# VH-VL binders against Cytochrome c oxidase assembly factor 8 (COA8), part 70

Target 1, 167 residues: Cytochrome c oxidase assembly factor 8 (COA8), of Homo sapiens (Human) (q96il0)
Amino acid sequence: APERGAERRDTAPSGVSRFCPPRKSCHDWIGPPDKYSNLRPVHFYIPENESPLEQKLRKLRQETQEWNQQFWANQNLTFSKEKEEFIHSRLKTKGLGLRTESGQKATLNAEEMADFYKEFLSKNFQKHMYYNRDWYKRNFAITFFMGKVALERIWNKLKQKQKKRSN

## First folded at step 9 (VH-VL)

Design o55 (from o1 with heavy chain P108L; framework fv_pabinafusp)
Fold by ESMFold2-Fast, scan of step 9:
Structure o55 (fold): chain C 167 residues (1-167), chain A 124 residues (1-124), chain B 112 residues (1-112)
Amino acid sequence: as target 1 above (167 residues)
Amino acid sequence: EVQLVQSGAEVKKPGESLKISCKGSGYSFTEYWLGWVRQMPGKGLEWMGDIYPDDSDTTYSEKFKVQVTISADKSISTAYLQWSSLKASDTAMYYCARQGWHYDESGLFYFDYWGQGTLVTVSS
Amino acid sequence: DIVMTQTPLSLSVTPGQPASISCRSSQSLLHSDEKTYLHWYLQKPGQSPQLLIYKVSNRFSGVPDRFSGSGSGTDFTLKISRVEAEDVGVYYCSQSEHFPYTFGQGTKVEIK
C-alpha cells in the first residue's frame, strides 16, 4: 500500500463532543444539549488581543463548564444504573421475568417507582448540597473576574484615546 | 478571520460629492480604530485620519481635515470616507486599515489588516 | 511631521540572495513604555499593503521567518535572508509614535 506522498488524513475524533461554532464567529456560541449531561455547551470566543485577565476568566469559565458537564453526566449515569438495578431487584422479588411476553422490558408502576425516587434523592442529598456550594463559589469567582475584565477594557480604551489627544 | 471589504471603484467629475465605505468583519468592530490611507498613482502611502467606531471619535492629518469627513455606523460595522466636492487631485487608491493594539501598549497603533482598496478617478 | 527616509529606493536581487532596507526617522520613535513604534509594510504589485513587522522586530502572523527587523531610536533595518519571487513589491517603513502617522517613500524590490 503506497502511502508515501499521500495527503495526511487525520483520524476522526473519538472524544466526547464534536461541537463547533459557526465559522468567522466573533461571539460565544451555544450548542445543542450534550448527549450525557443534557446541558448546552458554550464555545468561548478568543479575541486576538486577549489579556492575561481575559484568559484567566475564559479558562475559569471553561473549567467550570467542564466540571458541571462531568457532574451531570455522572449523575445521569448513576440514576439510570440504579433505576435499572431497583427495577430488576423488585421484579426478582415478585418472581417476575425481566421482559414481557412481547419482548419489552418489564416495568414497575408509578407507586412502586416513587420508592426509588425518594431513596435516590435522600441518598444523593449531601452530594447535591456540595455541588450547589461549589457552583455558588465558581459563579462568584467568575463574576469577580468579569468585573476585573470590564474595568481593564475601559482602561485600555481610555489609554488609546488619551495618546491621540496628547499629540 | 479578520476582513475589511471596501466599496467598488468610482469615476467622478470635479465638484461632485462621494462617499466610499469599508465594512469590517471577524472581529469586535467597536474596539479598534479604523484608519484611511491614500495612495496617489505611482506614489507612496499617506495617512489621512481614523475613527473609533464605538463613539465616532475621529482624528485627522492636518493636510486632510478640511478635504474629507470620516464617519462610521457601528450597527453595520461600516466606516465611511466622504468628500463634499471632489478635485482632480483626489484621484487615488483609498485604503481602509484596522489599527492594531496590544493590552500592554500605550495606544500607539500599527495597521494590521487592510481592505482591498477603492480606486477613485476624478476627471472631466 | 516626522520624516521617514528609506534607502535604497530600488533593489534588484537575485533569487535566494539577501536584501537589506534602511529606514531613518527625523526623531526618536522610542515611547515611554520602552517600546519603539516602527513598522514595516509590503505592497505586492496590484495588491493592498500588508503588515510584515511591527514594533521594530515582531513578525506579524503568517510572515515567513526570512523577514527580520532591527534597529533603535532613529535607525532601522529590514532584512530578507533569502529573497523569493513572492517578495517582489514596494516596502514601506512607518511610525506611529508621533502624530500624524507617517510612511517612508518606499523601496522597490525586483528580481534580476
Scores: ipSAE 0.238, ipTM 0.627, lowest interface PAE 4.0, mean pLDDT 84

Design o56 (from o1 with heavy chain P108Y; framework fv_pabinafusp)
Fold by ESMFold2-Fast, scan of step 9:
Structure o56 (fold): chain C 167 residues (1-167), chain A 124 residues (1-124), chain B 112 residues (1-112)
Amino acid sequence: as target 1 above (167 residues)
Amino acid sequence: EVQLVQSGAEVKKPGESLKISCKGSGYSFTEYWLGWVRQMPGKGLEWMGDIYPDDSDTTYSEKFKVQVTISADKSISTAYLQWSSLKASDTAMYYCARQGWHYDESGYFYFDYWGQGTLVTVSS
Amino acid sequence: DIVMTQTPLSLSVTPGQPASISCRSSQSLLHSDEKTYLHWYLQKPGQSPQLLIYKVSNRFSGVPDRFSGSGSGTDFTLKISRVEAEDVGVYYCSQSEHFPYTFGQGTKVEIK
């Protein structure tokens, strides 16, 4: 039976792992790197009196994280698959086996792999350009809403405090 | 979960000083007013005053303004209610309670979570 | 100070029957934000008070739907549609619109 604060891992349909933060957490919790994307997920704390603006910011951050996780999970899987296909193809052309004498997976040297990396980057150039554009747009939106939330929190704190003294 | 834990029961003599505590957990202690409510034996509830822990700003009921001092130590999420000189008429149950609010409100608050109470008995 | 008057002071209810408690304030509890700051608390025997209803009609988390609050201005009502054994205790109305905050004198609810 898991102890208090034990990590829980569930795999989402997109291939991204889910995680459970420690119990009674009152702030955001950062998890371990996802198996597929290699990115650390953030679990966002939901305040008791979350405003619509705070909820909008949290959802925007969550959606951006999910988008980012899914993009890199897919890219990493595609990269790994195409890399293995390239290595197998080149080893077959040279008449070499897929495994070394020690039983380890056979690899190509850095010079031989340069062709694959150039081809992969070239083929995915436009995709990564659109990713970068969307990444900046999302982060701009997040920063903008973080500013709005900060101002709202200051105003609500003042409103809460001033009401007591208004009589 | 939000929880307020108060110090244990006290038995005192008239003229003695006393300081009782209320420790908050499970929420941002500095973002909520914390109030004190008195209940004399067999009687109803009386609001005494409250404190905003982030800057220790206080408000008091006129009836209690000179009788007690409310303070807080935000580093340990604890509020205090203190008497410099107890009287037999101070015999009562004392509750601390958090003042809840919602983002769409601009009026006064309501007591959403309460401590278990501290019984203070003052007798000679 | 705003005076909160509850009626009746005590109620003996047959299990499963409804109960109704009235609360009257000496001044209107309507705020300029169009909300009314009238709340209901329950103190069960030997326990701390607990919030039942806030701002006239909103049930606090975990409060059964057999509890309902209504009213406006200066006249308010708490209704229990079917009184259960666990509902025994003293009920208090309270206002937080005017400083100082005040409570009603309490209504004791008992099972017949």
Scores: ipSAE 0.059, ipTM 0.591, lowest interface PAE 5.9, mean pLDDT 84

Design o57 (from o1 with heavy chain P108G; framework fv_pabinafusp)
Fold by ESMFold2-Fast, scan of step 9:
Structure o57 (fold): chain C 167 residues (1-167), chain A 124 residues (1-124), chain B 112 residues (1-112)
Amino acid sequence: as target 1 above (167 residues)
Amino acid sequence: EVQLVQSGAEVKKPGESLKISCKGSGYSFTEYWLGWVRQMPGKGLEWMGDIYPDDSDTTYSEKFKVQVTISADKSISTAYLQWSSLKASDTAMYYCARQGWHYDESGGFYFDYWGQGTLVTVSS
Amino acid sequence: DIVMTQTPLSLSVTPGQPASISCRSSQSLLHSDEKTYLHWYLQKPGQSPQLLIYKVSNRFSGVPDRFSGSGSGTDFTLKISRVEAEDVGVYYCSQSEHFPYTFGQGTKVEIK
């Protein structure tokens, strides 16, 4: 959950990224959707006494986020590019211009676009299957390390409290 | 930024009760012991006791265990130091301080962040 | 209780010169984890104490490198390589190996 005292994203420095995490946050913070991937980035909170295991989990989560962002940014750009090329090709074959008299982009109907979607899905089938496999592997690893961190935190809290009883 | 903000100065008469506060911010309040340290005018530092806010477990210095009560309200990240009946000898500056800890340590804590102090003056 | 003894009790230093403060504990501060739980605090005039050095030699965040701590067992030293005007105050050693936690009596550092 986002920090309740979060600053406005619009307070970012001039040049303005629309992603500005809250200062002095004690929680992870979620930004606006990226324009290319359409996924919300997460800024991970770093604890003061972060253990090596906690750091490993955080870095794994950051690396997974970067991998995921890159995959979908590339996939969305590829989809948009190939869709535009397909539309231009079909309009040219019909002897039609790329723009209507009102200045809007000329489009194809659903029946005509079905060929593109079928081709795109077929072409990218293995790529998406490998993505899903890697996504599950990464999330399995993250879950495993989250479990290890949780156990470490429980143990450390017990140990930390017990320290006070030493003479 | 870790901050401990203490309540304002107090002027009291002997026999009166008093409760002073210390509010933590910028860290997980329930994951650190919070200690109280007394400094009498012109004197050094004396550890009084501490509290673990998550379950309000307390430890007191033998000298202070009958003089004061330490408590905490974790819902507002605030710890308290309380006297039922003040004495002139309670005149002092009272500091709260977070007890720092690291995952690889098994010994005692160190006071890594300190409040600004609450001056308590008890005079007739 | 563990008694912490500091020497000297007062020290006047010419700016830019080094200063050294000694701390002696009545018994060993070495824990079974092989770490020594001796710490140094500075209280500037009118201010709260602040942590300078924890576990003998580790500088706390933001503490200038001109401060260094050393020692083992029962004998410890805090050194300031070049004393500056902002270093004026009372320095306390402290132990957290044994209950109750105790502080030295303090060393007042002044500029000549």
Scores: ipSAE 0.027, ipTM 0.620, lowest interface PAE 7.1, mean pLDDT 85

Design o59 (from o1 with heavy chain F109I; framework fv_pabinafusp)
Fold by ESMFold2-Fast, scan of step 9:
Structure o59 (fold): chain C 167 residues (1-167), chain A 124 residues (1-124), chain B 112 residues (1-112)
Amino acid sequence: as target 1 above (167 residues)
Amino acid sequence: EVQLVQSGAEVKKPGESLKISCKGSGYSFTEYWLGWVRQMPGKGLEWMGDIYPDDSDTTYSEKFKVQVTISADKSISTAYLQWSSLKASDTAMYYCARQGWHYDESGPIYFDYWGQGTLVTVSS
Amino acid sequence: DIVMTQTPLSLSVTPGQPASISCRSSQSLLHSDEKTYLHWYLQKPGQSPQLLIYKVSNRFSGVPDRFSGSGSGTDFTLKISRVEAEDVGVYYCSQSEHFPYTFGQGTKVEIK
């Protein structure tokens, strides 16, 4: 449970249950942003009558989320580390201290930081291209299985109604 | 936990209209047929009809087809049983019940969870 | 309409003794999917009915293994191996093979 600070009011349900909350329809739960990836994790609801196909879709979505979380956590850590090193290097070159007279952490202006951002993006181009390709493949697989699950649900609904109509 | 919660007891006069409710929780309301069962005082169980909430498709027992209307509002996971004009013979306990099924079975097969019942008393 | 007939209509049992309830349908309850749509419900005094056994012999979630169902076609039996105080109530067999769904007249089980 949160121990410190006031947060902006939101309508997010209170509770960290992976199960359907008593006050909510049975659905997936969205958590707070991860400290490192800055992405909100999804906790998937498991229905009582989950088919093997539905389980496969859920596991695929969970695995994709874990992969995505790990990628962005690593990328953000690398960005932060290299940003700090760049700022330190440039301040040292200018003969400036690491802190302002007010005690705040010294920073570079937007023009100086533009060089860092350009270099960082260039250095990580292949990594981001690999990420985009895998992201695309993963989402195509998820969409494919979502389609299969939708067809299975339609088929199950038809089977239920067929029995009633047969009488 | 799967739960069906019904509206409270009703005392009515002949000729009055009535609508009682059954709210589902703890499951996907739109994926299960919901049935209504009548039990007259001291008597056994009688199936009245059922509804599939996703598209409001209904089936009725011939005995009850002209007596009642079954409906549902899937946005609030609630099903309804309604009379336009009550008769003394409508005095009974009314249960809602979910029709269970499994992905590898054909159609709805049994009433797996039941509401607590709504007692309807119709007297002059 | 399929008529469901239960015997006996009333049964008094000493705690720990077995009990047996029979149910006969006027027509076969076997569906084209090779499943038999015969179910057993228990209504305890002042409570809603609850599912005990579905499709002849399958125990519903949480139902003790002292309850068992058997039968085929038109002749079915519910057995309680050792009746406990909590088992008192009215037992109903039911079919969901043909509309309208129908119930037996009920068997009242009580403790001596």
Scores: ipSAE 0.269, ipTM 0.641, lowest interface PAE 3.5, mean pLDDT 85

Design o6 (from o1 with light chain E34Y; framework fv_pabinafusp)
Fold by ESMFold2-Fast, scan of step 9:
Structure o6 (fold): chain C 167 residues (1-167), chain A 124 residues (1-124), chain B 112 residues (1-112)
Amino acid sequence: as target 1 above (167 residues)
Amino acid sequence: EVQLVQSGAEVKKPGESLKISCKGSGYSFTEYWLGWVRQMPGKGLEWMGDIYPDDSDTTYSEKFKVQVTISADKSISTAYLQWSSLKASDTAMYYCARQGWHYDESGPFYFDYWGQGTLVTVSS
Amino acid sequence: DIVMTQTPLSLSVTPGQPASISCRSSQSLLHSDYKTYLHWYLQKPGQSPQLLIYKVSNRFSGVPDRFSGSGSGTDFTLKISRVEAEDVGVYYCSQSEHFPYTFGQGTKVEIK
């Protein structure tokens, strides 16, 4: 059988999600949000008649998804860690414990948290700028190859019909 | 796994209408031509015609052009072969088959996956 | 219509022995893309036809190495290097170069 047979069982490219598509899939599948990145992974269906151009597009989309999931998993982890450290620091400054009398985590008001968000965004400005630049470049490349694949598919459809009508 | 599943056997009288089906699964139904092939009892294979399900474009063998109608419903991945008025000479096994092709080929060329067949018996 | 002629029409083979089936088309099956659109199908008793070989010499998925196709233009051959019991059935050559698509009359292979 071909390596990319319809009976192949794939998981999401990210590797961090628990998404597993149905045993026999002929469609792209969207999984639940990843526990770290909070993004939904997509499992890309590999057709048995995949052209090199279609393969290039699929791999580009898979690589972009993995890059995106890694970025946001790391960013969300960093955000959560620094947020907790900030809350701890501010509560210590006020002479308060980390837990309420009911055992819940102590929180700060919106005004106090605004300082954290401002500092976090400022500190990560360059990182997010580079992310946005790369996101734009990746999406431009994907859109370009989607256009090439669409044109190839139109041409293939015309070839099929011309063959049947030529003789 | 590419599968073509056809409707069950039919027993009809001459003059009756009939519509048999072929449901595709495990592949992009709209991207492949689907053909119908007749096999009379104890005889060989005869190509009847093909349909491209994406736009229901059809190609018929001249012999079958006036005898049958080929159609498809892409929303349920199903193709049909239909007779308005059956004749005893229509008694045969009818197969649907996917017309395979590869991106480096000039078009569709060979029947790579076949349905299990639908036996149609027409007798008075 | 393109006429596909198979010889022999029937063949009895001792298990393990080779078998050969010839197919002749009334016109060349060579396309302008330099591919030849001749294919071989096997219909086992009580079963649907199945693709064995497409475009003269390419084995379809799952087809054993003992099957091979060759030929060019109008003359083609299907060879089975060592026939097994599971190979019994009717073999058809077919062309898809010209419309309508046509099949040979079939060659029945039996074990004897």
Scores: ipSAE 0.320, ipTM 0.668, lowest interface PAE 3.1, mean pLDDT 85

Design o60 (from o1 with heavy chain Y110F; framework fv_pabinafusp)
Fold by ESMFold2-Fast, scan of step 9:
Structure o60 (fold): chain C 167 residues (1-167), chain A 124 residues (1-124), chain B 112 residues (1-112)
Amino acid sequence: as target 1 above (167 residues)
Amino acid sequence: EVQLVQSGAEVKKPGESLKISCKGSGYSFTEYWLGWVRQMPGKGLEWMGDIYPDDSDTTYSEKFKVQVTISADKSISTAYLQWSSLKASDTAMYYCARQGWHYDESGPFFFDYWGQGTLVTVSS
Amino acid sequence: DIVMTQTPLSLSVTPGQPASISCRSSQSLLHSDEKTYLHWYLQKPGQSPQLLIYKVSNRFSGVPDRFSGSGSGTDFTLKISRVEAEDVGVYYCSQSEHFPYTFGQGTKVEIK
């Protein structure tokens, strides 16, 4: 007999760590923040009598989560890399080493980092604009299908109760 | 996995009250009717009634309407079968069972998953 | 109440041989949705009943292909194409078209 997915270690999307939801969970489960995206993954519960519409909603939510995780993992990686390059460049220009006398990583103060943040935001403006557009588009689609699933469940409940009362 | 776990066996005297339980797990408890079925020693199965946990709506077999009360607490996914005053004739195995349905328009009303049973013995 | 009558009441089968159980209802089990609400359950010794077949001919999850249901109106049949040791138990037909839901008296299947 098929085993319920919630009781298995799931294969992680986009290279994130695998996680296992609580045993016998009949609801969606939220995991710890991903190392790269800092977002909490959601493991979606698959009901025994999942309708095609419910499956479509679940897959849409899973795909949106994977898209969102990948975007922020890549963005955070890019930010981190460019920040280190900027700090390295500024320290070299000042004739300073990459490490302090105590062996700690040398840093710039908030005032010195202002130029980096301004440049990073400007360079990524269009990327973030497209992200916001797609985020809202995906959320509208999810909300729409959530509404359809809710109506389907109400209708099925009414049909069940009517049959029991009719005979 | 869908699972229904019932309370343990009971030994009672005629006239005593009793409440037995059935806890559901592994599914949305409020979305399925839960039924109770009696099996007297050496006899067949007899449907007693059922409850829809979301609103505690109940349906009873007329034979059992006066004998028992069915209730549920959806916050703990548990249904109950209760007697105010037991009789020796209430000695039986009592099963809880979920009534299956599907998204399909013609959805069935059948008992797809069953609890392990609660043996109730009433004797003086 | 709808009376469900099973025949035979007891059946002894040689392993690998077929078995057939009949179920008759006192009234038609056909609903206006064109579905017939007749189901088959198996209760193995010392165990709870388990669903085998629902709405005449649909096998429940995990039920082997050797089990099949057929019939219409008031006459129904459960067939086991090749009986195995694990098939021992009491088989019940049941209807959920009319209230109260009722069960047949049961057919005990034993290995010869």
Scores: ipSAE 0.246, ipTM 0.614, lowest interface PAE 3.6, mean pLDDT 84

Design o61 (from o1 with heavy chain Y110A; framework fv_pabinafusp)
Fold by ESMFold2-Fast, scan of step 9:
Structure o61 (fold): chain C 167 residues (1-167), chain A 124 residues (1-124), chain B 112 residues (1-112)
Amino acid sequence: as target 1 above (167 residues)
Amino acid sequence: EVQLVQSGAEVKKPGESLKISCKGSGYSFTEYWLGWVRQMPGKGLEWMGDIYPDDSDTTYSEKFKVQVTISADKSISTAYLQWSSLKASDTAMYYCARQGWHYDESGPFAFDYWGQGTLVTVSS
Amino acid sequence: DIVMTQTPLSLSVTPGQPASISCRSSQSLLHSDEKTYLHWYLQKPGQSPQLLIYKVSNRFSGVPDRFSGSGSGTDFTLKISRVEAEDVGVYYCSQSEHFPYTFGQGTKVEIK
């Protein structure tokens, strides 16, 4: 019937089915900023037919993310603790209480806090230098493997097109 | 579900042009060769040629090379078979069929899914 | 061109009885990958062809186990252990080893 013919065309399953033999594009999810590191975590999607090379790249990216998260969580925690200790020490030296009469935390002015920031950066210079070195190494490795995955996909596309050489 | 849906029956006169279609769904259209097979009334199957839709690379049977043109529009997952000038001898059922094979699997390397066919009648 | 020759051209079978169709190619269908690219298709009356057996002996998805394929080189056989009414149609062998791909002339299977 004409009505049934229209229904069959309207319900073409190609718009619903995302099945493709067998590879799919990976879809990653980005989360909210971490409380300690203030960095957004990436939750990597694992495709059904992940190649060994794709798995190696994903694990390298996951390991790098974990390393980066831990570094900045520790740095931010250390910064916060040392900042609090510095403020308390300076207030004690001035003979002031740790809280104002209104119950708010007593603070130092920007000029006084500049001393803390300079000392913190100087004290942590070597740590930040090693972080930058490792960051470059990790990003070089990730870039290298991204290139290998791209080449693998190109080669797989060429293999898929390849006909039997019998002509 | 893999499906190949072909255009409707055609009745033409000798000398007229014609273009028939085959729309793929339920699979990655650009990753499989799509072939065209002719079946003359009461006769067997003849392979005419095939196309790789990702780059429109074609292979023709020598018998059909001059008679027809195979093309594809990957943006709408559709392949085409066309004649510039039809002859009475072109009267036949025309099937499109997917060549089933994937690089991750050896696959059948055979026509695994077929369209329903398009009947072309050329008469004066 | 590789010529595919089927025997018999026509076969009448009593339901439940076995049937056998032979296919001979003019050249070997063995590829360098050690696979043989010989396939069997069934065309039921008024329908499109459908794949039954690929690469000599592999049943395609959904094909009943009463269908089996065998053979090597240039001589191949399709067997139906117990023919049923739904098996009526024309059976074609085909090769995809050499261009142009070719089909046998077909074997018509009908019920007595």
Scores: ipSAE 0.173, ipTM 0.622, lowest interface PAE 4.1, mean pLDDT 84

Design o62 (from o1 with heavy chain Y110W; framework fv_pabinafusp)
Fold by ESMFold2-Fast, scan of step 9:
Structure o62 (fold): chain C 167 residues (1-167), chain A 124 residues (1-124), chain B 112 residues (1-112)
Amino acid sequence: as target 1 above (167 residues)
Amino acid sequence: EVQLVQSGAEVKKPGESLKISCKGSGYSFTEYWLGWVRQMPGKGLEWMGDIYPDDSDTTYSEKFKVQVTISADKSISTAYLQWSSLKASDTAMYYCARQGWHYDESGPFWFDYWGQGTLVTVSS
Amino acid sequence: DIVMTQTPLSLSVTPGQPASISCRSSQSLLHSDEKTYLHWYLQKPGQSPQLLIYKVSNRFSGVPDRFSGSGSGTDFTLKISRVEAEDVGVYYCSQSEHFPYTFGQGTKVEIK
């Protein structure tokens, strides 16, 4: 039942915040940050006279957004999990409890956490390098198609006005 | 949703001036021609003219070129139809309608969405 | 001006039966882009006209598939395969190939 939160996912890498954009808007709408990726989703408006080129651009942008959301949801989950494991391991080595006197999670100082960040970045260096490469490839393609769509729109406007000038 | 909302009914005397409006919403107002269509009581439809709101370029039916002026204010997504001096023969329902198009067309060619109409009654 | 002639001017149909309306233009409506700019509109009692079919045979968004258009050149037909009560009104054909745009005189469809 929705009341009990039965549909909620506590470990889902691709969870998305519930968001409902205005119906029949003629513009794209930006939603709240996703719970897992912490990225704001864009809900794309579909024009009723959408050309094949415009559709190709929209689908490319949608696919890129989904890829980006999935990548960062997975990275954030992995980071949080490994960070918690590292903290627990170091506290155990020191003989310290997992909670402070205030009942909050016990933490390590900045110098100790620097070791974790260094190791995490090192282990994920290749993954982030490939992410950056694919990100630039996708943005190049999007920019290219944005240019083509802009030229198509200018051409269509000129054709419309030329037809009306004929009498 | 694409909507065209027109101003309310008008009752005028011959010789008076009048300006009625049509406000578009739910679409890019400056990317579509907006036309005006007259329907005299109990009669059919007559195309009067149209306007491209982005630059206020107008096209008129020859019959209506002298009778009316079509204009638009794109900052408020509104088009206008106006008379400087009304005649009893101007009594009619006036509709605004958007001219639809597709990417493979040479221009806007059909009235896809219509306003609710403005009834203008001119009597002495 | 292009003259659009509709036949019949009035039609009374039993619910569930088919109906057919003809439209003839005084000149060809075929454009150089190989499209034919003939359209069909319906005006229900007390309402604004609404688009049914554009460019001879293309149903507008939300228009039931019981409506179909056909024709070429100067002769066109609108068919309703099974007339429903909500289909009553005046049907207009229109051309946008030649300036000025013109409408037919209208065909009134009523339920028996």
Scores: ipSAE 0.147, ipTM 0.604, lowest interface PAE 4.5, mean pLDDT 84

